# VH-VL binders against Transcription termination factor MTEF1, chloroplastic (MTERF1), part 4

Target 1, 262 residues: Transcription termination factor MTEF1, chloroplastic (MTERF1), of Arabidopsis thaliana (Mouse-ear cress) (q84x53)
Amino acid sequence: AGETSDTGILFREKLIYLQDLNVDPHKALRVNPSLRSAPISSVVSVETLLSSTGLSRPAVGRILDMFPDLLTSDPESEILPVLRFLSNEISISEQDIPKSISRCPRLLISSVDYQLRPALTFLKTLGFVGRDTITSRNTVLLVSNVERTLIPKIEYLEEGLGFTREEVAKMVVRSPALLTYSVDNNLVPKVEFFIEEMRGDVKELKRFPQYFSFSLERKIKPRHRLLKEHGILMPLSEMLKVSDGQFNHWLLELRLRSAERR

## First folded at step 2 (VH-VL)

Design F07 (framework fv_fezakinumab)
Fold by ESMFold2-Fast, scan of step 2:
Structure F07 (fold): chain C 262 residues (1-262), chain A 124 residues (1-124), chain B 111 residues (1-111)
Amino acid sequence: as target 1 above (262 residues)
Amino acid sequence: QVQLVQSGAEVKKPGASVKVSCKASGYTFTGYYMHWVRQAPGQGLEWVGWINPNSGGTFYAQKFRGRVTMTRDTSISTAYMELSRLRSDDTAVYYCARGPLYWSSGYTYYFDYWGRGTLVTVSS
Amino acid sequence: QAVLTQPPSVSGAPGQRVTISCTGSSSNIGAGYDVHWYQQLPGTAPKLLIYGNSNRPSGVPDRFSGSKSGTSASLAITGLQAEDEADYYCQSYDRSLSGYVFGGGTQLTVL
């Protein structure tokens, strides 16, 4: 009957609360051991702040399940500054804050002073200003470390492909996803295939930086093989932007025309 | 005072690997790129690649891709270049050289401080 | 062949002016990439002499100057001294090769 029994009851209430949010309590406790002793009011306060932005209850649960450290965060000093940064410094409208968070939950565990603001400043130097400013659709760029992640990708595009800073900046602004791709696992293999197998001019990558958004094994290589087999040359955009059905239909038509000339 | 201290001369047989070290002092190791440049006896300079000591990111000249690996250990401010499947024409003095970050230098790297070089001789 | 073309040798008398050329193409110097210059004394590592086409590092005397025009760059040495006997290398970046490129080097002899 002692204090230990009361603590056990409060712990059970906390587990029930988490389960109702569809948060895995065992995973949460492994990732965030402080959760064991944290009062339920802490968890409720975090959930309340996130819900106040317009996030649905299932969305809040998914975020807390993904980042259990949030369950013991102080809402005012650790979460609210991120929300204010999105609203005041990026100028994301109140109605789009939930979309920004849902698309990139890692924003909530990112330091404004040491991560988000430095990243925003860097992105602005690349040309993410005016009509190309950071919006709810590309906040993922803000959670990447400038020195360890963003600069090496810019350097690869500039030094590795031989582009000027202005050319790289235009590519990145046109295709922001480039800053999310791995240099070793995504960019390098696709560049090597383009230059060595496709015998492409790197200037075309500057004109169509969306090339890097397509699967090397599922789209780029198969379509190049088919085009090469039929002796067809076409711009990357025409090669890659069409559906598999449309692409296959065009090749079938070409084969039929070749047979008719027999 | 900036200093880059390289490991001693190496003699290797064809097909072997060599790993050269470059210990930096007198500056913030993670604030600058480390480049590797080689020079065959009586020949000119040839760029091999760079490593960003902060991120561990690397970029290699086309000629060396698949054979060279650059690494670093930030706890001892040391960069490494390993060249595998050595050939007789890999005989050269290998230099480490410091370059400014893209962030501070603009478009192209230059090499402001150089190590004394490590002679790698590949002979049977 | 070196991607950037330098004369293999140049000579001058003490007190004279010598100029060392560095000729590139549209894929490097002609594309707007900066040119840097290095001095290599016999048996030593190269030393940065000029960076960013015309800038001198601390400790390099103003007798050394650099310039760039079109697809070429030049290193000028005025008031030539015996201590200037060395190999000189230009360096830039080549977008076709996706890498840094050096000139073949120029041996300067002070007569």
Scores: ipSAE 0.000, ipTM 0.379, lowest interface PAE 21.0, mean pLDDT 85

Design F08 (framework fv_fezakinumab)
Fold by ESMFold2-Fast, scan of step 2:
Structure F08 (fold): chain C 262 residues (1-262), chain A 122 residues (1-122), chain B 111 residues (1-111)
Amino acid sequence: as target 1 above (262 residues)
Amino acid sequence: QVQLVQSGAEVKKPGASVKVSCKASGYTFTEYYMHWVRQAPGQGLEWVGWINPESGGTFYAQKFRGRVTMTRDTSISTAYMELSRLRSDDTAVYYCARSDWYEGLDYYFDYWGRGTLVTVSS
Amino acid sequence: QAVLTQPPSVSGAPGQRVTISCTGSSSNIGAGYDVHWYQQLPGTAPKLLIYGNSNRPSGVPDRFSGSKSGTSASLAITGLQAEDEADYYCQSYDDSLSGWVFGGGTQLTVL
């Protein structure tokens, strides 16, 4: 990129190209100053590679807008290794590569050697093997730093819930999204509600760690209130695993059954 | 190894009841839901309902409500499905199947029993 | 009547590729629910082939792959082999029925 100078005409063409992709050129230039001197062929090469995976042009534009450093990346040495890692080491099918990237665009700016493979290795030690292996649905776990993000979160779950490392590992394998949740904004409020309002036993959270995937305000609190008002006790899994329509029908049937026994 | 062993074939008259059993082994019985799915001869699969072996809680497809009852005995890791007021169109192979799930309602059936043929004829 | 629509039959020669479609509606696949696929060999119980749209259980060869788009899903089988001859069923959840639903099944014939 240092070998190519941009004239006023070439610079304008580059701005028009970015705008056509719905990439904010001013944000892109601020985040990636190398873009000022990079040839437009660099940007086109990146777009071409990403589009070849099956990503739509608007999807490619959103990714490039989110991570402008990609605009000057070398496709062969920086992007293609990530795509090959997903297909060869994770074994994601060709059709699912675009979905994996759309769900987690950060994969494309993550080092295979320094981030993705170390994270995969660590997750395998927790039990993400066999039927519980990493798939297109949970590749987001691969972009979290092991030392700075994953290990401290596991340690918090150990200390906060009073569980062993082995018990926490079993929980995160059963509910991988746990590793993506905010401690302060997600885990703590849900634990407090479970203990203080629901009067729950934390051992149930170990048996049903998917508890943390449900909305506190939109699902957990409203359903608990309905059950409490009707004097009905049920496991978290039965309470939370069903749609609102199914829950209401289920609640009605339990009410009718209770009335019939009187 | 996970195994689901079902009771043997039954022949019933219209109006009778049938109770099919499914004995689980190779995993912790109370940690997975048990579903029942039927298949009429030469036809497709039809979901009947599920039971949570831990709580005994059940949920049935609307078509079967009032006629089906699902129970379990945790001491012998066995689930039961009883279907009453049998009609000739209840003739089917009845499968028990262990369910796993990823999120919410995305239940899938990872292990199946070999099936119990229930024939309803006069 | 099946809630999810599959073609009743599909055929291909050994080594070829076939696809089996599963078409739903806004109350099931279109509502975002995952699609799972089962293989049923003659005289046997169904066996899980694909779960969560595209995931393979241990022991299922990578010749089998799944995809989902909008209100439909597809099962692709590459490198067809004689032992692939079976009935294939898709399965999802339906909000309007508050229950789990299956496709009508597709009989695969390997020529």
Scores: ipSAE 0.000, ipTM 0.408, lowest interface PAE 17.6, mean pLDDT 85

Design F09 (framework fv_fezakinumab)
Fold by ESMFold2-Fast, scan of step 2:
Structure F09 (fold): chain C 262 residues (1-262), chain A 122 residues (1-122), chain B 111 residues (1-111)
Amino acid sequence: as target 1 above (262 residues)
Amino acid sequence: QVQLVQSGAEVKKPGASVKVSCKASGYTFTGYYMHWVRQAPGQGLEWVGWINPNSGGTFYAQKFRGRVTMTRDTSISTAYMELSRLRSDDTAVYYCARVGEDFYDWEYMDVWGRGTLVTVSS
Amino acid sequence: QAVLTQPPSVSGAPGQRVTISCTGSSSNIGAGYDVHWYQQLPGTAPKLLIYGNTNRPSGVPDRFSGSKSGTSASLAITGLQAEDEADYYCQSYDYSLSGYVFGGGTQLTVL
């Protein structure tokens, strides 16, 4: 508020630059007030570094709009270490770095020393090594706090469902997205439905941990209702792996065969 | 259900402007970027640009810069595309399409409007 | 010209396999950007068929599959059916153009 004409001109140029990059400048200023005093050259240097990785300008704009604090980050000390971590410690190829970041932009606001490297170390103890190592596809696991987020999920699966640590480790390596799901909002409702309504054996969840990747309301419940209505029992993998079209076609074929047997 | 409803067909003279609307329902309008894509009669798909309904920020394909303006009204969950200084080769069906969003990918169009035919003729 | 190259047409008999290619360059598919596929039935809007190279949305049969290698991607349709007659478009992103790019489209005819 209130600025000299020269300072006002530079500030307006900053607002225009952000708008051209598809960042809402007024929202960005509310979230990151330090933008008011940041030189435009510093803001531009962040975009330049991100674009140098191969990220599209629209993708850079989305990331900066999503995390306005990045606009005043020091590229050399705050962003570049993340990019080097992905290349050198995860061994993501230079061609895959843009999509790794696009898939998980939170990587860019995560500390290498206090978040990414500790998470990688923890994930390695679970079995994310060799053929199952962290890749561009599952870098989202690196942005979860070990103590507050990852360990409680492991403990829920161990103690809540009666699985051993070795069994849980095999589950999450087979279905890494499992570690990204909320215990209270995702895992618990799906477990309760499986046990109480489907009358399932929890051991089947160890065999098919991908169960937790399917929508409870849009896929699990509707397909279970259809199977129950027709008195059909089938493994979770057969029930859930197929597309809606394939499932419906299969069910229609069974209904037609049932009608023919009359 | 997720739905994008576009405005009706338009006939314009060369040099005029056209404004196409796209009303979204069945999802959080400000949670998803909106693309605009066109298709000339008997030809392929051509990307025009995108708008972020949350911020109002836009990005346009180089071919359309200076002639296209994208806006939105969050109170009625509606996106707009205005194309000015129309030429005969702007005759096309114009589609709005929602950016597909999951944990991993923002670069595809998962839900499409039915299209708005814009005919530019003298 | 379209930035991504597709054959203008392909044909097959019911029950057969057809493959539709999508050839890019180092600034798009070769740069690691994902390829998505859309199906357009005559007189209708495009519909998402494959996203992220290999993934199927709900409601898309497993007869449709995608793959990607180097600067190219392919859409495979097995067990071809009459209702598969449509135009098919690949789409990616090009960093040198700073924009989204489509293939020229492939018309599939079921004999």
Scores: ipSAE 0.000, ipTM 0.404, lowest interface PAE 18.4, mean pLDDT 85

Design F10 (framework fv_fezakinumab)
Fold by ESMFold2-Fast, scan of step 2:
Structure F10 (fold): chain C 262 residues (1-262), chain A 123 residues (1-123), chain B 111 residues (1-111)
Amino acid sequence: as target 1 above (262 residues)
Amino acid sequence: QVQLVQSGAEVKKPGASVKVSCKASGYTFTDYYMHWVRQAPGQGLEWVGWINPNSGGTFYAQKFRGRVTMTRDTSISTAYMELSRLRSDDTAVYYCARELYDSSGEWDAFDIWGRGTLVTVSS
Amino acid sequence: QAVLTQPPSVSGAPGQRVTISCTGSSSNIGAGYEVHWYQQLPGTAPKLLIYGNSNRPSGVPDRFSGSKSGTSASLAITGLQAEDEADYYCQSYDSSLDAYVFGGGTQLTVL
């Protein structure tokens, strides 16, 4: 009858290897068609390099499943430069390299010369130096394009809210997550609610830039409306920093006091 | 160990300019915002503005905009405040002060102060 | 006029407790901005005594304490000593003025 080809056997071995890593082979092949013809040694070499950093095998599998293009990357020319950048230019300790990658796998598919280093240089001009230097906890800022992503957010805070560049720099250093939020989908709706329904002074946001980290629908709107219903005024930070349980308990006590005065 | 050393007393005529210096030592100059605060004789404290020594960015109280300029020289860890078009009511001790920053964050408090520079404006 | 209101003077005997108030408005203390306190001995620069409403810098005795409620803050000094005789200033930030603001100062006299 028929004969099996060596290429068919090798392809099957590759599929088994991916499945063992919990990488979806169908998705991987769809996203990265070159994987079909790539030797299994190429895939193994990528997994070996990533594991050598201290990443667990399941963590490596999750990263490769998320970014299948990594499966055919050249470890020495495409991956190792990123690892060296984190170690040498950011000065992340060896033990924190796996944590940095796990928190932001996109680092591994980002160009050092065209993305990571330009972003670091820009962030340093905003004040991410010394005590506020980039660490394993905020490497996500490094994968944002300076011209297309970071500058428009700075411009929105400057021109849209009437803040100086220096005031905006102080805000983003204090709340780095601001640089990760969408202008149109996050910042604008929260500013509009603050000004239009809360009747807030936008300058208050310079002191409490953490305002933008709270859910508009789950926290900001419900808490403001409850306070307004009961005729209560309180500072923005006091309104938002307490847990849902603490806030609800406090409102229950207030409702009981109001009923007693009837 | 951590110190802010200010330049000596100045006597100026109305309409002149004065430039006060503040030399930092014992810490990384670019890691902390620097504020300027003045105190007229026998009166209270009044905030003038701040400079970010890392970026050179500044922000001034409305009362002083157009008359004050804050700069720094990172090579010698020194901050400067220049006040122009001096009036007799600008007579005051001018302090530089470092903004507190600890591991939990920024507090907008002034933890280290210079000894002050007396600026006298008289005809 | 000072934006934050402090009593002009307060007095006490050694060992006594004194309290210095700092009253603001909705644009500063009432807006949630922290209150900081400074001690100024005659002829010297101010010294940070309390920051972030109630925190003490290293070297400040625990007989100095700060608190905040609503639009006001208070500095409490227990076990009053002769060395405590000084001017005390509260400080916060005012969003309407877009400026750091100080109280008018309180002169503490140790009888």
Scores: ipSAE 0.006, ipTM 0.481, lowest interface PAE 11.7, mean pLDDT 86

Design F12 (framework fv_fezakinumab)
Fold by ESMFold2-Fast, scan of step 2:
Structure F12 (fold): chain C 262 residues (1-262), chain A 125 residues (1-125), chain B 111 residues (1-111)
Amino acid sequence: as target 1 above (262 residues)
Amino acid sequence: QVQLVQSGAEVKKPGASVKVSCKASGYTFTGYYMHWVRQAPGQGLEWVGWINPDSGGTFYAQKFRGRVTMTRDTSISTAYMELSRLRSDDTAVYYCARDFWEGSYDTDYYGMDVWGRGTLVTVSS
Amino acid sequence: QAVLTQPPSVSGAPGQRVTISCTGSSSNIGAGYDVHWYQQLPGTAPKLLIYGNSNRPSGVPDRFSGSKSGTSASLAITGLQAEDEADYYCQSYDSSLYGYVFGGGTQLTVL
């Protein structure tokens, strides 16, 4: 009875602590049921470690709210290895560790041995070395599963476009965001539109892999339609690198010049 | 260092014209569009138009068409905005601002990244 | 009148989070045009704070972030500091006007 009463008091203190961090306690308990029985000192130790990296209290709270499993993580065996990996194997400066975590909080719930290091090793084989090495900006690539996520995307580009692994690697190093895009929802529809509607040469995608970073429905299709209606042919880079406002101004100017020349 | 230096304050009577200058330095003048934006005392920002310093091509907001003329002189990297038939409601600080573009392997974006300090134009009886 | 709608004022205490909204229509933000944000300190020219919906220029603190959804955009400022007290303007492009459009501006007061 005494133990049950003490547990209830400590549980209330835990809820107050989470609310103070702007962590939704109901969501946290739903996602991480073990939080109900975890000592408050465990939660405090996680917050303390993350704060020690230079993260602000609101930033720590946001991360813990996003990934409640961290609230019951062992700092020494589960979190600290990630921080050491960023410092020692990627060589991110101590000052930039908070930036890396803020940009990609999923790093903190990712296994060094089974996710981060295998992904880094794979990325290095693609050419993310030297000047093109992984930095605090590109750590999002490290949280993608090699076998389930990264390799299938590489294979799709090889088989779907008829490129060699070396050519695909060069595309990916030039446009790393390619590795973050869905094959079925992003890559396939854009490739099909390029080949079937635009009647494009796939070699142009190798020269301008940034093609895949543009919205199919809001940018690629509308601009292609306008160019087709006006009988204009242009490279993908010229078509897509211009802002919508500048593209519309340019089309208006071309229309006025065409009308004048008639 | 990229810098836009504007001409000094002007006081004009209703019906007059004013010509504001904007001298660019620290970058390739012909490589970026130049915008003109005004701000009446205590009010918000209002876009007037742009000029392409390379071609001399211009485009003006509908409200100002027929009253505004934008020109440039590439030999001295200077853009000009002339506003005619001035009214009291033309009293404002007039800014020149460089069109911003940042291309990358991922995304391309545009905005106005470098602004002149502004030229106060006062139209009074 | 301004084409994009912003609240005239917002306020917060030091260390708090504040959000400034920018509401457009189908011919501008709703048409997919990028939203940019400018900070104007008293007596100074506007400074580019956010471009292309969510990107920060060099020198802009991580405390400033932008987002866009549907016909609206938002500027979020975390860890409010006294020096953040300024007017904030959103800006986009309007296809029906063939021109650049600004919000009416939001005065941020740091209590």
Scores: ipSAE 0.000, ipTM 0.380, lowest interface PAE 16.1, mean pLDDT 84

Design F14 (framework fv_fezakinumab)
Fold by ESMFold2-Fast, scan of step 2:
Structure F14 (fold): chain C 262 residues (1-262), chain A 122 residues (1-122), chain B 111 residues (1-111)
Amino acid sequence: as target 1 above (262 residues)
Amino acid sequence: QVQLVQSGAEVKKPGASVKVSCKASGYTFTGYYMHWVRQAPGQGLEWVGWINPNSGETFYAQKFRGRVTMTRDTSISTAYMELSRLRSDDTAVYYCARGDYVWESEDYFDYWGRGTLVTVSS
Amino acid sequence: QAVLTQPPSVSGAPGQRVTISCTGSSSDIGAGYDVHWYQQLPGTAPKLLIYGNSNRPSGVPDRFSGSKSGTSASLAITGLQAEDEADYYCQSYDSSLSGYVFGGGTQLTVL
């Protein structure tokens, strides 16, 4: 009987703590049901460890709201190994740890032994070594599942576009974000537009893999339509790298030069 | 080769409990969530819940909360689903299936156990 | 009731094309969550047929394809074979339920 009342009080105290951190308690409880019974001291320990890295309290709250599973994690056995992996195996400086986590909070819920280290090993086989090694700028690649996420993307580029594994490896090293793009929602629509509408040579995608970083609807299609209207052909890099103002000015200059030559 | 081997068929009386096992091999057991999905005879698929074998954390569909408990034993790469206070409408084939929570848009069940038939009858 | 809506049955002749629809709501397919498809032969466990809206696992024939638009997804089967007789289930994730949801299943009959 007394345990029931005390449990209710402790639960309410936990909700107040979460609200103070700007963590949505309803979302947290839905995603992490074990939070209902976890002691508040356990939750506080997680916040304390994350704050000790240099993260601000609002940043910690944002991370915990995004990944409520962290609220019941054991700091020493589940979180600290990730921090040590970043420092010791990736060689991220102590000053850059907070920025690395803020850029990719998912690192904190990723197993070192079963996700981060296998992903690092796989990425090294693709050429993420030496000058192109994983740094605080591209740790997002470490949280991608090798079998379900990374390999299917590489296989799509190999089999869908007729590239060798070595050619695909060079593409992803040159444009690491390529490995973060959805096959169905990003790669396939952009490839289909490039081949079918733009009549492009797929070899150009090997030379400019950054093609996949540009919006299909807001940049690729509108610029292609303008070029097609004026009978102009140009490399993808010239077409896409520049601002809208620069592109319009460049298009005007090309049209003027064409007129002068006539 | 990924393989999920489930325990054999069970016959239970209403009010009893049943515990089904799922032994994983061919992959890192703690690297993937284990889901449980059931199918009543001649009916469709119904998701029961998941367990994170690394942390032991669980999440259950609202319909099963208070009656289902999921556990694991990492030393033998085995997941368990226990359903208590059995009703006749709990009669179903119970499947374990490998999945992922980290990427919501990529969450799917890539490998399934062969299923365990649980029959609840008086 | 199933959360995602599928037709209970569909039929076609050998060599023909059939499509199986899967209709959701703003909290699942309409929220941008991927749709996955499973094939279940009589007396067997479901088998992953399509994942991430349109991707095929190794060993799945090119005859099977998936697509998604708005709150709905479709599974297309071309060049129907007798061995395609099975139940087909769509699956997604629903944010309002915080859980995985299935369609009611579609029995495919090859005439």
Scores: ipSAE 0.000, ipTM 0.380, lowest interface PAE 19.8, mean pLDDT 85

Design F17 (framework fv_fezakinumab)
Fold by ESMFold2-Fast, scan of step 2:
Structure F17 (fold): chain C 262 residues (1-262), chain A 122 residues (1-122), chain B 111 residues (1-111)
Amino acid sequence: as target 1 above (262 residues)
Amino acid sequence: QVQLVQSGAEVKKPGASVKVSCKASGYTFTDYYMHWVRQAPGQGLEWVGWINPNSGGTFYAQKFRGRVTMTRDTSISTAYMELSRLRSDDTAVYYCARDESWYDLEGYFDLWGRGTLVTVSS
Amino acid sequence: QAVLTQPPSVSGAPGQRVTISCTGSSSNIGEGYDVHWYQQLPGTAPKLLIYDNSNRPSGVPDRFSGSKSGTSASLAITGLQAEDEADYYCQSYDSSLSGSVFGGGTQLTVL
């Protein structure tokens, strides 16, 4: 009669545990209602497995806050298969598993059979094998849907730009971020600017696919306008890869040499 | 069969200019940047610059700016490097080399010409 | 003067392992730019041995390997053979010079 019920005590203990991990308990309960009845040992076992990979406690907390469904996942049947896929099929070293997860937490909620392995199989056909295999830096490609996301991007580069599949494969292997960019919001506007305003040859884009990683409004357009104003021609890589300081110094140096020679 | 064929040896007086050619065969000439690298007798390799055969765009090492001009003729798949106001310390073997890597800044040279010896003497 | 530092010479006996170092600075290898290696036999043009730090072109034996750490790179040759006697050059990119840079070269002697 004088004591809080065991059920109330256990629920309170669970909330305190989540707060200690910096997981928002209210958000977690809204997103994952089954957390209300899950034993605390379930939550602890998930945190223990993730920590055992080398992830710091704050990193584990951030992941669990992002994906509260993980809090009630069975570590051995739902999480461990992803970790084993990364180590056995991707061959990521055990020391790099934490980096892979930190860079792409969505790996932990992705189906090995329906998402990760089909994506890997597709990426291998593009040339992500051997020396160019998927690493901890580009596992984000594994969480992209092949049919709805990856194939349309490849088709745009092939059909829209007139490149062969072999040429597109070389481009994406050299610049894997290409597969993460939106066709309509990133690729198309940058291609249109390159062809229409810069009067560029699309062949230069397969030489420098990193073109698509630069901001159209903050870098590409401003630097092109400066070069056009001064009648200067330069390749995309020289134009875009250097820092703002290096670019401005180079422009100043060219202007000074031009004045000196007259 | 995939190869770069360079013009023959040249002997020049100080103050003259020299123009070295590099003819590509066995691949699409306009798909790869072409670099020029020189090597003085008994010394190491020194990068001179590059040309984009597709656009005709060029970039030169600061040491050679104002003295070097790189051009190309796509109809005969040939790149040229002209060096003016020659000095005795310009005596070197001049190589053309193809950039395979998709980067012109960080590129590696997978195919090299045999080199052209340029001797500058009075 | 060469921008990247290599020992002027290294030597080894047949079957031994030798390593050739390539030391850069914060504006090249230290900035994260890749390192490539070339072999030059006397009287010939350089030949690509290693590209992008550790990759071998088709036809280069597994005896040649490359690595990169911090501001330095290394070329390792195992099972040393008489035919390996040559000059070896490392190459990278330098952002302060805005161009490709080479090491001074290392003459490998096989005795």
Scores: ipSAE 0.000, ipTM 0.411, lowest interface PAE 14.4, mean pLDDT 85

